# VHH binders against NADPH-dependent diflavin oxidoreductase 1 (ATR3), part 7

Target 1, 247 residues: NADPH-dependent diflavin oxidoreductase 1 (ATR3), of Arabidopsis thaliana (Mouse-ear cress) (q6nps8r221to467)
Amino acid sequence: KPDCFLKMTRNEVLTKAESTKDVRHFEFQFVSSTIEYEVGDVVELLPSQNSSVVDAFIERCGLDPESFITVGPRETENSSFSEEMITQIPIKLKTFVELTMDVTSASPRRYFFEIMSFYATAEHEKERLQYFASPEGRDDLYNYNQKERRSILEVLEDFPSVQIPFDWLVQLVPPLKPRAFSISSSPLAHPAAVHLTVSIVSWITPYKRTRKGLCSSWLASLAPEQEVNIPVWFHKGSLPAPSQSLP

## First folded at step 1 (VHH)

Design d1 (framework vhh_7nfr_2)
Fold by ESMFold2-Fast, scan of step 1:
Formats: structure tokens, sequence, C-alpha cells
Structure d1 (fold): chain B 247 residues (1-247), chain A 122 residues (1-122)
């Protein structure tokens, strides 16, 4: 369970327009209860996945977004804080995918392609997937998947004959994890506020695709007027000290 | 107007001890984290230690852990650095630095003292 909720009150670009980097200053306020913290403590934020991407994933898998599921506790496999929040509670499939399954930013592992080959009904797709999962296909898989950073959804769309059961998808799709940021504000100076300085992650792949970091790009897209309640966890950290000589 | 004034530096023999003080004025001292940063002759600045505004958390560079202790007195608006088991490599000008309320990459401090010289030599 999250410690509390924050909502964004400021989103400011700190870098020059001509810079290849986008660094932002974010300010947040506590929605209800406050947490005591110090400068250099860590806050973890759970990003929201794009609803249209989640819907496309569910449709691609032939599932009903409004159906209910119940997940039992799985400490060995439950390495996601968001998944822990909903264990043993009946939940809509769409809500479960949104909160626990990274269909948006995570790339599938080699084993995902191996399992896809078992559920492919088109022979040419089955052969390609078997090749990717083989030692002979390792470099081609790296170029296709890891180098291009294809998402779970993109890979499933590239192999439309594949129909994996949902219980396997829960095992195979990487968990959606909170992202950690160091707090730059002081609670004594700003008792109801949390300030973050965040580098917005973006890069271009060899095949000229633009890729973005899930949490940083989501934060950059938020307007303070949207009043979004963000689930957060607080951890004690260290005050920042440069790894290189100070200016 | 923010002012930071260091004192307590001097010449000491290897294995000796010194206590540095930094008198702060012009801001609400208890609301800001504070740091000690040193600069040896011909070298860049090296972070030594930091303390949270409340004094509840302290941080040390690996080179000084177990030998130096940072402390503050929020009633007296004074920052301290107790230096034990001093080595020749500790010879430097020691600066008191105030953390910014909001900091970005490479810009952690907004005010610095003038420094106090510490020389460790036989």
Amino acid sequence: as target 1 above (247 residues)
Amino acid sequence: QVQLQESGGGLVQPGGSLRLSCAASGFTFSRYAMSWVRQAPGEGREWVSSISGSGGRTYYADSVKGRFTIARDNVKNTLYLLMDSLKSDDTAVYYCAKYRTVYSWGSYFDYWGQGTQVTVSS
C-alpha cells in the first residue's frame, strides 16, 4: 500500500530549447496525510500507463477488459509494489493490466519469444519465433527486440497468429514498477510540498524510432490542472554529493 | 544577507585533532542542510560531510568516515566539524556551504564561507 498520494502543482522546463536534454522541475503537494522527510530522501512514484495502449493490448489478446480476476499472494513472483496492493482483491482485468503489467515500456525477454512459438498458428511466424529463441537467432533477436526496445504490445502485434493464455501472460509480461527519485525540497522550508528535478528520458533507435521513459515522460505530460493523485512511497536516502569534483 | 564564517583551523601534527566552527546568519539556519567541503593546494573541491537541517542525518565521504564528526547547534546557528586522527592528506582549506532549498544537477550549494586553513604536518 502506498504511504500517501501527491498531486502536481508545477511542471517547469529547466533546459534550453536547443538542448538535446529535457530537465524539469516538478513540485507536488500532499493530497491528505503528510509524510516527514529530509532533503535527499527518495520518493517512488507509480506511473500511469496510456489507457489506449492497455486497451489495445487487451483487445490483441482477445480478452474482456471488464471481466474480474482474483490474484493470490505470490511472494516469489510478486516483485512489484503495485501488484502487492491488489493481491487477493477481485479486480477488473483492465485495472489489473494498468497497475501490474508493463505492456507499454518493457521489452519481452528471449523466453517470451519461445512461448509465442508454441502458440503461433501461422507456420512462418512459428519459424521466425523459434529462430529468435534459438542460439543461432540470438544476435537477430537482440537487434529486433532489445536494440529497438520493442514493447510487449508491439511484439504481439508483429505476430498476429499468436494467442497466449492470460495466465501465461501474467508470468511473461514484466511487472510495472514504481520509479525512484531523490527529493530536492526541505520539509522545514516547504512542509506541504515535495520538489523533484527529473531528466526526461528520450532516445532514437537505429531504425529511427523515438523511445521515451515511461515515468519521466508521463510526469512531463501532466498539467497541474489535471489534479491527478499519484501513489507514492517514501524511503530514507542520502544528501546528494557530486561523484566528480565540485565546480 | 546570508553570511557563513568559519573558524578553528590551524597547524596540527599527524594523529592530532581540530574542531572547526561555522557561524551562520541571514537565514533560518534550522531549515537548511549544511556541508563541509575542502580544497587542497592545486586540487579541485572535495565534499567532506553533510548534515540535515534537523541534525537527524549525517553523511561522510569515504576518506573521512570514522575520523570526522559533523554536528550543528540550531539554537546558536553554528555548524561544527570535529576532526580526529588527522592525516597529511587532510591538509586543505575547509569551506562551510549551505544547501539550496531546491537543487539541480551540479548545483547543490548557494552560499559558501571564505574558508579556514587546516595544515597537518610534523
Scores: ipSAE 0.000, ipTM 0.220, lowest interface PAE 11.5, mean pLDDT 80

Design d2 (framework vhh_7zox_3)
Fold by ESMFold2-Fast, scan of step 1:
Structure d2 (fold): chain B 247 residues (1-247), chain A 120 residues (1-120)
Amino acid sequence: as target 1 above (247 residues)
Amino acid sequence: DVQLVESGGGLVQPGGSLRLSCVASGFTFSSYAMGWVRQAPGKGLEWVSDIYSGGKTGYADSVKGRFAISRDNAKNTLYLQMNRLKPEDTAVYYCARTYKVWYSGSYDYAGQGTQVTVSS
């Protein structure tokens, strides 16, 4: 449950055009209720996932984005299922994936590869997935998955014969998590406003893939005119490097 | 600068054997998975085989039991031993650096290729 909702009122580039750095100043207003905070406190924002990536994931899994679902908990170890995934009323599949399942930035864990091996129909894919899940494959899995920061969707695309049932996907796909940012120092100590200074995160993997931070890149893409309500949580200050959220 | 240089291709009779080599430079060879991909005349790329840094190998069904992939980390060299060659094995063979050379987009470097022709 979020503390409140914010909407963006300003998105300004602070760095010069010739700079290799992209640093931005964001201003937000409270939508309905205000939270009292102090300068130097931390705000966590829940980012929105890229709709084309969500659509690609749903298509890859053979699912209907317009179908209505109801999700409840299962007693399963090594599950990524969280309380936020529980629905009281039916919700559209696409909406559920967008809000709860990190298909964009999170890398799958070892157990995901083990389950994929059970649902692979191509023998060579099954053997590779079994190897990755084995003790012998641990280092090769680390290089493939963690060093490269491969997403859930990218891994599923690398193993096209794999068809995992949706009830397992809900358990296996990591939950979409908020990202933390320090509230920037401002003389406008107005209770209805929150200001952030954010570095837009980007890096290159060993296999030369360009990766972007999910939350920082999403914020950079927002225009104030879009009227997006952002779910937020407030915490007392001094989190380590709060403006640098890596997926 | 990363380089992959293939050799060992040529003309061979059906039922014959060839050994392809690929010399790698510009990266820590022992830390990367390596593979072979081929392209037959008028066809798309087909994954042939891969070998992970830990030694695990994979093979396409079309070559399983006939081809053997291996590596010599001390020489930064990848090999493909091809036995019982068929006319259908005629293709340009490429050495590649990645876990999924054929379909995943994790393929980031390939060599110039070496021609293998199987005919009488």
Scores: ipSAE 0.000, ipTM 0.423, lowest interface PAE 10.5, mean pLDDT 80

Design d3 (framework vhh_8cml_1)
Fold by ESMFold2-Fast, scan of step 1:
Structure d3 (fold): chain B 247 residues (1-247), chain A 124 residues (1-124)
Amino acid sequence: as target 1 above (247 residues)
Amino acid sequence: EVQLVESGGGLVQPGGSLRLSCAASGRTFSSYAMGWFRQAPGQEREFVALISWSGKSTDYSDSAKGRFTISRDNAKNTVYLQMNSLKPEDTGVYFCAAKYYTSQWGTPSEYDYWGQGTQVTVSS
């Protein structure tokens, strides 16, 4: 459960057009309740996954985005399952995937490839997946998966004969995690606002593929007029307190 | 890195047979799935045949099924395409290609390494 919601009021590019760096200044307002903070405190933001990518994942898995599901706890040694994934009431499948399952930025673990091998119907795919999950395939798996920063969806698309039941996908797909940023604003100067200075993150992989950071690129794409409510959590920072005495 | 060199192309009469070879260099040849593609003048490259990295799985285009056989010898780092009952429509440049990951195996853009091609002409 988030502490509160923020909405973006400003998105400014701080770097020159010729710069290889993209650094932005973001301003946010509290949607309803305000949280007490100090400059240097940390805010965690939950990014929104691209709707078309989520739809592609659901279609790839042969699921109905409009179906209602209820998710209960299941013990497994290799599960990525968290308590935040447990639903007490039915939720739409698409909403559940968007909020809880990182299908866009997270790479699967070795165990995911092992399970894929059991659900592969094409022999050539089964053989490759078994190899990746084996000790002999460890370095090749690292190059394919981690070095190239492949996502859950990209891996599933590379092995189209694999059909994993949704119950297993909930356990295997990494959870969507909030990203942390240091607050640059002071409540003394901006009592109802939160300001962030954010470097927009990108990587070029060994195969010359461009990968963008999920949260920073999503923030850069937002316009204030979209009125998006962003779930956030606040944490105390380790930076020295401002020169003035606080209560 | 994998380097591919095709051989065995030539002129053959309709109904004849031809065997293409693809010699691969590279320490990880046995980790790659291998495909054959062909391209006729003025046309796109089209899928012909595929063999998995272990040799246990094969796939063929509709035009190749029943006439062509793909095989591999991992000890010799070589892939073969045995072509029987050749037709004028089989004329084209035949390319050997290597793919590390599995996906849409009939799609040329999914392949990591390509040979230079070998010409096959089926004519009287």
Scores: ipSAE 0.011, ipTM 0.358, lowest interface PAE 8.9, mean pLDDT 82

Design d4 (framework vhh_sonelokimab_d1)
Fold by ESMFold2-Fast, scan of step 1:
Structure d4 (fold): chain B 247 residues (1-247), chain A 123 residues (1-123)
Amino acid sequence: as target 1 above (247 residues)
Amino acid sequence: DVQLVESGGGLVQPGGSLRLSCAASGRTFSSYAVGWFRQAPGKEREFIGAISRSGGYTYYAVSEKGRFTISRDNSKNTLYLQMNSLRPEDTAVYYCAAQYRGYTVSTSEYDYWGQGTLVTVSS
C-alpha cells in the first residue's frame, strides 16, 4: 500500500538543448494526505507503464484486457499497489498487468527461458530456448538478453510459438518496482510540495538500440495537465550526522 | 474501490435539458479522473466527456457541438453532466466511470462503472 499519492505540477528542462545530458526539475503536490519529510529524504515512485506496450503484451499472450481476474493473497506478495486493488475482489486484467508485472523494462532471467522451452510448439524455438537455458548457452544468452536489455514483451515476440498460461506468467514476469529519488525540496520553504532533480536515464546497446530508464523517462513524458496520481513511499534519508568533535 | 450511482435520467422532449448526477462512495472521489459514457441500443459504448481529478480540465468527444458540460463537486463526491438542446439521437443509457491513474478517453482503461441511467428524447 503506498504512503500517499503525488501529482506533478512542474516539468522543467535544466540542461541546454545541445547538452548530452537531460536533467530535469520536477515539482509535485500531495493529492489528499501529506507526509512530513526532510531535505535529503527518499521518495519511491511507482512508474506507469506505456498502455500500448501493456496492450501488446496482453494480445501476445492471447488474453482479454477487459476480463476480470481474482487475485489471491500469495499473488500480491510481489505487488506495490494498494490492498483495495489486489484483493479477492475482481480486478481488470489490464489494470493488474499495468500495476504489478514489469513487461516493459525488466529482462527475463534464465528460468524464464527454461519455462518458455516447455511451452514452445515450434521445434527450432524449443531448441534455441533449451540452449539459452543450458550452461553451453550462457554466453549467447548474456549477449541476447543482458547486453541488449530485452524486455519480457520483446522476448515473447521473438518466440511466437510460446504459449505460457497466465498463472505461470504471474509467477515468472518480474514485479513492477518503485524507483527511489532523493528529495531536493525543504518543507520549510515548500511545506505541501516535493521537488526532485532527476537525470533522465538513456543508453545505447552494442547493436545501437536506444534504451531508456522506465521511471525517469516516464516522468519526463508527463504533463502537469494530465493530473496523474503517482503512488509514493517515503523513507528517511541517510544524510550524514553533524560533525562530531574528535577526542 | 469506488462505487458509482447515476441519477437524473428520464423522458424529455426534443430541445429540452437534463442534468445527470453520479454519486461516488468508497475511496476518496478526488483521487479519480472521471467520465461520462453512453450506449444507444445496438451500438457500442461511446465516450462523451471526462474531467480531471481537480476539475480544472475537461475533455469532450462532442465539444464541437457545445451542448454538454461536465463538472464535479469533490466536497459532495458527485459528478454532473448538463445536457442542453437534446435531440432524439441523444437517446441512450448514460454511464459514469472512474479511473485512478489520471486522464484517459479509452473505455477499456476505466475500472469502476455505474449501472447507468436511461435518457429518452422523444415527442
Scores: ipSAE 0.000, ipTM 0.293, lowest interface PAE 15.0, mean pLDDT 80

Design d5 (framework vhh_4orz_3)
Fold by ESMFold2-Fast, scan of step 1:
Structure d5 (fold): chain B 247 residues (1-247), chain A 119 residues (1-119)
Amino acid sequence: as target 1 above (247 residues)
Amino acid sequence: EVQLVESGGGLVQAGGSLRLFCAASGFTFSKYYMAWLRQAPGKRREWVALITRGGSTDYADSVKDRFTISRDNAKNTVSLQMNSLKPEDTAIYFCAAYSWKTYGSRDYWGQGTQVTVSS
């Protein structure tokens, strides 16, 4: 459960047009309740995943985005649920995936490839997935998966014969995690606002895949008129004592 | 029939150089990623170098700045230039071909060529 919600009021590019860097100044206001904070405190933001990517994942897995599901703890030795993945009331599948399962930015772990091998129906895919999950395949898996930063969806698309049951997908797909930013505003100067200065993360992999930071790129894409309510959590920052205030 | 045939291995003194070659046949060479892997005595097989369809290269940290991988699509060959060889480079070196869709999953392997580096 988030501490409160923020709404973006300003998105300003700080870098020159000819610069290779994209650094932005974001301003947010509280949607309802305000939280006490100090300059240098940390705010965690939960990014929204691209709806088309979520839809593609659900279609790839043969699932109904409009179906209602309930997710509870499993009584098995392989059970692993984050609090975000446990629901006490029915929720739409698409909403559950959007809020809890990082299908867009996270790469699967080795165990994902082992489970894929059990659910592969094409023998050549099964053999390749078993190799990736083996000790012999460790370096090749690192190059394929981690070095190229392939997403859950991209990996599933590379192995089209694989059909994993949804209860396994909930356990295996990495959870969608909030991202942390240092607050640059002071509540004394801006009592109802939160300001962030954010470097927009982007890089190119060895095989020329463009990769973007999920949260920073999402923030850069937001316009104030969209009036998006962003779930946030506040944490105390580590500020120097007044006697340590060096430039 | 797909074949990968390695050559160029041998015995060399520490600090020396060797050039390995892999001759490929039975598939459209220019469409495949080519890699060199090695297996040292008592160790598992490890990746050493990769060259993509377009000629981009990548290397394991242990061989960066010492090894250079290259390819000749007209001759269907991939080569590995090994400089400043160390005793720990002693291994059987294997050529492997990977399709672009299954990067990291081997499609074809050669029989290997022995490289021995004496102290």
Scores: ipSAE 0.000, ipTM 0.094, lowest interface PAE 17.6, mean pLDDT 79

Design d6 (framework vhh_7xy4_2)
Fold by ESMFold2-Fast, scan of step 1:
Parts: sequence; C-alpha cells; structure tokens
Structure d6 (fold): chain B 247 residues (1-247), chain A 121 residues (1-121)
Amino acid sequence: as target 1 above (247 residues)
Amino acid sequence: QLQLVESGGGLVQPGGSLRLSCAASGFTFSSYYMAWVRQPHGKGLEYIATISTSGSYTYYSDSVKGRFTISRDNAKNTLYLQMNSLKPEDTAMYYCARKYWTGSYQYFDYKGQGTQVTVSS
C-alpha cells in the first residue's frame, strides 16, 4: 500500500525549445497526510498506464474488463483460511491490469514465447515461437524482442492466433513497478511540497521505433488542473549529508 | 459464450425478503465455484457470498452473515441468493459471478446486467 498520495501543482519545461533534451520541474502537494523527508530522499511513483493500451490488451486476450479479481491464498491440504483471506474485496480486471501488470513498457522474457507456442493455433506462428524459445533462435529473439523493446501487447498482436489462458497471463506478464526519483525540494523551504527534476526519457530503436519512458512521459502529460492523486512511497536517500562548514 | 443472467431484484421494505436467481449458460456450471457480489450506486464492488461446486461449502461476508443464504441447483444450472432481514445498506446492483483460483489470485468473471435491489420505505 502507498505511504500517501501526491497531487501535481506545477509542470514546467526547464530546457530551451531547440534543445534535444526535455527536462522538467514538477511540484507536488500532499493530498491529505504529509510525510517528513529531506533533500536527496527518494520518492517512488506508480505511473498510470494508457487506458486504451490496457483495453486493447484485455480485448486481445479475450478477457472481460468488467470481470473481477481479488488477492487470495490458494487452498492446500495443509492450509487453513479465514473467509476474509479467501474472499477479499474484488477489483475490476481492467483496474487490476492497470495497477499490477506492465503491458505497456515491459518486454516479455524467453519463457513467454515458449508458452505462446503451446497456445498458437497457426502452424507458422507456432514454429516461429518455438524457434525464438530455442537455443538456435536466441540471437533472433534478442533482436526481435529485447533490442526493439517490444511490449507484451505488441508481441501478442504480432502473433494473433495465440490465446493464452488467464492462469498463465497472471504469471507471465511482468509486474508494473513504481519508478524512483530523488527529491530536489527542501522541507525547510517547502514544508508542504515535493519537487522533482525529471528528464523525460525518449529514444529510437534500431528499427526506427520511438520509445518513451512510461513514468517520465506520463508525468510530462499531466496538467495540475486534472487533480490526479498519485500513489507514492518515501525512502531515505543513500547519500551522506553534505558538509555545512567550509573554511 | 459464457452468460450469467440475474433476476429477482426489486423494491422492498426494510426487514423484508427477496430471492435472487442466476441462470448460467455457456460453461460447465457444476465445475465452478459461484459467487454473489454487489455494487451500491457510486461505490466499489463488495463481495457477498461464495458456494463450492457441490454446494457443501458456503462463505459469507460479515455484513450478510445470518441474513443471506447462497445455494445452487446444478441440474438447472442456477445459482440463488435468499436475502432476509434486508437493510437500506443492502441497496445495490447484485451480480452473479463465476469464481476460480489462478496462482495466489481469485478470479471472478460475470456476463450479466445485474439485478437491482432497493431497500427503502
């Protein structure tokens, strides 16, 4: 669970218009509870995935976005469960995917291609996926997948005959991870605010595909008037306190 | 195609009773745990009750224990929820759901429009 929620109050471009870099100054306010921090401490932000990409993933997998999922222990012969442990509050599948499954920025691993091969109904796709998962296909898989940074959704769309059961999708799709940023504000100067200086990540792959960093590009797209509550976690900085006394 | 069709909702006085039904089709009903979930207007989903494949095991949320009874008829592919001693707080859209486990997660899917239960005078 997050430590608290932040709301963006400022989004300012620090770099000149002709610059190849996009560096921004973001200011945030605490939504309700404040957390004590120091300059150089780390805040982790959970980015929001693009709703249309999540919808496309769910549709591609033949799932119902209005179905429900809840965290619960698997029943075993040695386990005892309370009703609450088994039947916790359900969440919509779309919300679950948005918050937990990185369908947008993460690339699948070799094992994902192996499992896809078992669920391919077109022979051509099955053979290609088996090859990618084999030792012989290792370099071709690297060029196709890792070098091009193809997402889970992009790979599934390239192999349309593949229908992976939900059981495997939950295990195979990488988790959505918070991204860490160093806090640039001082609580002495800005006691109710958190300031970040963020480089907006963008690059071009060998196949001339433009890729963007999920969290940095999401932050750049936010406007203060949208009133978005961002879940955050605070961690102490690893850097030692700077010396205040200089002769 | 999986279909779950809920019925039996309506307007009822506090302290009254309603019986909800869910007609299942498109899958082997007797092979799945089944559940009832509800969603009050403008609020999140709330779990109500679960029944095992045979009907031998039932589970209830604390808010409905002793008042609601879940049951099933595998021969008719039908799930039921008997609701007694209804309270205004029970006002919600009620959904029938199919339930199964995937790893450490419990998955509920449903295809019904739900059935509206309104408890007021």
Scores: ipSAE 0.012, ipTM 0.458, lowest interface PAE 7.7, mean pLDDT 81

Design e1 (framework vhh_7nfr_2)
Fold by ESMFold2-Fast, scan of step 1:
Structure e1 (fold): chain B 247 residues (1-247), chain A 124 residues (1-124)
Amino acid sequence: as target 1 above (247 residues)
Amino acid sequence: QVQLQESGGGLVQPGGSLRLSCAASGFTFSSYAMSWVRQAPGEGREWVSSISGSGGSTYYADSVKGRFTIARDNVKNTLYLLMDSLKSDDTAVYYCAKDLITYGSPFYEYFDYWGQGTQVTVSS
């Protein structure tokens, strides 16, 4: 549950001479409620996933984006369960995927490939998935999956015979995580605003493809006129010494 | 049964060109990524290039990028490697390899089937 929502009012490129660096100044205003903060405090932003990628994931899994679901927890090996994945009331499937399941930027873990092998209907896909999940396949799995930064969707598309039930996908797909940024604005100078300076993250894979950081690239793509409400959480910039509780 | 048969190798001078072919049979060719892998005398196998089942995505090792082009003809079930600006370091046996992954991974060691190889010798 977010503390409040922010709306972007400015997106300015700060890097003018270097093509390999993209550093931006963002300004946000509070949508409905104001949170007290200090310079150097931390704001966490939940990025929006590309709706076309979410739609492609739902289609690949044979699901209805307009259907309603309710989700309860199930502990599983390498579970990525979080409180955000537990629904108190029915929620539309597409909305649930968009807000809780990182199908766009996160790579699956070894256990995902093991489970895929149980739901593969093509023998050769099953064999490949079993190999990837084995100790013998560890390095090949790393090169295929982690080195290339393949997403959940990309991996499912590479193994089209695999049909995993949605309740297992909720357990297996990494959660969509907020990203943290230090606040550069002063509440005395800008009482209704939050300013961030953000480096836009990118990588080049072994296949020579450019991969972008989900949150930083999404922020860079936003324009003030789009009126997007961004869920945010605020944290103090300094942590006190840890305290021990004894019985 | 799956069969892969390479052809088009030979002796060529530095700076020359060659076109390798791989005839595939026994499987639905368009459903699988295909790769070229080479092995120089006394060395391990080195991945060269991969192409997705549809042909929409191609991948190249840094050592050959800009000089080699991978292509496929899904009607003829044939994989190609067009090799330009050949160097002595390109001397190797070139193998056609079948992968099960649609996008192909150049770092896969797990190829289901390999051809018998075709010798490429770059020498003056």
Scores: ipSAE 0.000, ipTM 0.224, lowest interface PAE 13.6, mean pLDDT 79

Design e2 (framework vhh_7nfr_2)
Fold by ESMFold2-Fast, scan of step 1:
Structure e2 (fold): chain B 247 residues (1-247), chain A 124 residues (1-124)
Amino acid sequence: as target 1 above (247 residues)
Amino acid sequence: QVQLQESGGGLVQPGGSLRLSCAASGFTFSSYAMSWVRQAPGEGREWVSSISGSGGSTYYADSVKGRFTIARDNVKNTLYLLMDSLKSDDTAVYYCARGSEFLYPDTYYGMDVWGQGTQVTVSS
């Protein structure tokens, strides 16, 4: 269960046009109830996945985004908000994927490649996937998967002969997790607001691809006019004052 | 029966624009990432751009970023490359390829079907 919901009221670029960095100031308002916090406390936000990427994942898996599924008990830890949505049956497949399965930012683990090898029908793909899952392929898998930060969808698209059943995909695809940010606002100065200063994460891979952080890029794309209600969780700052100390 | 057919190449002045198309047949187009690769006279192949099966992810070589746009139409089974602000250095044969440059260590390993190419000449 999220503590409350926030709505973005401001999205401003803090860095100059000639800067190599994109740093933004975000302001949020509480939607219905306020939470007590101190400057330096942490807020976790659950990002929304790109609808086109989710649709692409569902299409790649040969499924109908508008179909309804029933969700049984699970052992995996998910956000409270996602869990509440999941227990309301029936749920649309697209909604389930959007809220619970990180198809956009998470890279698959070694075991994912092992399972893909069982469902590959092209021999060369099966051999490559078996190699990646083997001890001999560990370094090549790291370069392909982790170093390039390939997503679940990108990996499935690289191995088009692979068709994994959806009930297995639910277990194998990493869960969508909230991201944590330090609160820069003081509740005494702005009692109904939460301010964040966020560096928009991007980097270039060895093959010259631009990669972006899921939550920071999503926040950067939001306009206050969209009035999106963001589920959030508040946590106390990790250290007593002073928050930053010498080693 | 699996085939890729490029079109849209030609002679254009520096600063001009061209739109390349690649018609795909004989396979489920939306299930495959697609790429554009070019080869200038006397040079090796140079990867230009790739697009995921859905169109949700696009990648560009640094030399073409901000000038070229890759797109696809999965209903029409067609891949596109929109080329703006063309330079003499863009003169090459442009090939459509099925697959991605995503496979490491060989960037071209996943590209298993190629078109015959379409000539682009940028000359004053």
Scores: ipSAE 0.000, ipTM 0.117, lowest interface PAE 21.9, mean pLDDT 78

Design e3 (framework vhh_7zox_3)
Fold by ESMFold2-Fast, scan of step 1:
Structure e3 (fold): chain B 247 residues (1-247), chain A 120 residues (1-120)
Amino acid sequence: as target 1 above (247 residues)
Amino acid sequence: DVQLVESGGGLVQPGGSLRLSCVASGFTFSDYYMGWVRQAPGKGLEWVSDIYSGGSTGYADSVKGRFAISRDNAKNTLYLQMNRLKPEDTAVYYCAKEILYGDFSYFDYAGQGTQVTVSS
């Protein structure tokens, strides 16, 4: 559960139009409840996944985005299920995926490829997936998956014969995590406001794929007139990455 | 543990120059974007410049043409050459490690910073 909600009031480009970098100044207002903070404290924002990408994932899995599900507890250890993922009331499948399953930015791990091999119906795909999951295939898997930063959806699309049951996908797909940013505003100078300075992430992989940061690109795409309420969490001081996991 | 140690700040007259340095340790320096951010008295943090290991650079509009960022990967050292300094450049300057998680960009300000004061 988020601490509160923020609404964007300003989105300003800090770099020149000719610059290879896109650095932005964002200003936010508290929607209803205010949180006390200090300069250098951290705010975590939960990004929204692209609706068409979520739809593509659900179609790839052979499911109806408008169907309702109820998520129950799991007995298996090391599940991606958390208390926060358990629903007592029915939720639309599309809404559940949008809020809980990182199908857009997270890359699968070796174990995901091993499980895919069990659910592949095409022999050539099964053999490739088994190879990737083997010690002999480790370097090729690294090049395919990690260097190219392939998403869960992209990997599933590359192996179309694979049909993993949705209850296993809920456990295997990494959870959608908030992204952390240092607060640049002072509450003394700007009461009830939160300011962020954010570099908009983009790079090109060895195979010439353009990769964009989910949260930074989403923030850059927001216009103040859209009146979007952003769920946020506040933390003292700066959070280090990548050594610190976020809920 | 990650350490970033800034130096080179001081008092300088408008129009003067300073060269800031940052010595990094505790991580593989060449794997990361590195940058400079600053905080003026009573204001929030402002991004100044960043540089990739391959030499690609970015600059804030307020400093473009006056500041030059560079790095020495063999010495784990980041530099900021500051020319034609203005009173509005007065700030504590922090060396920052930029972390990219595919979709995530975060500036880690682990150092104490170095004070730059531009005054007559």
Scores: ipSAE 0.000, ipTM 0.113, lowest interface PAE 17.9, mean pLDDT 78

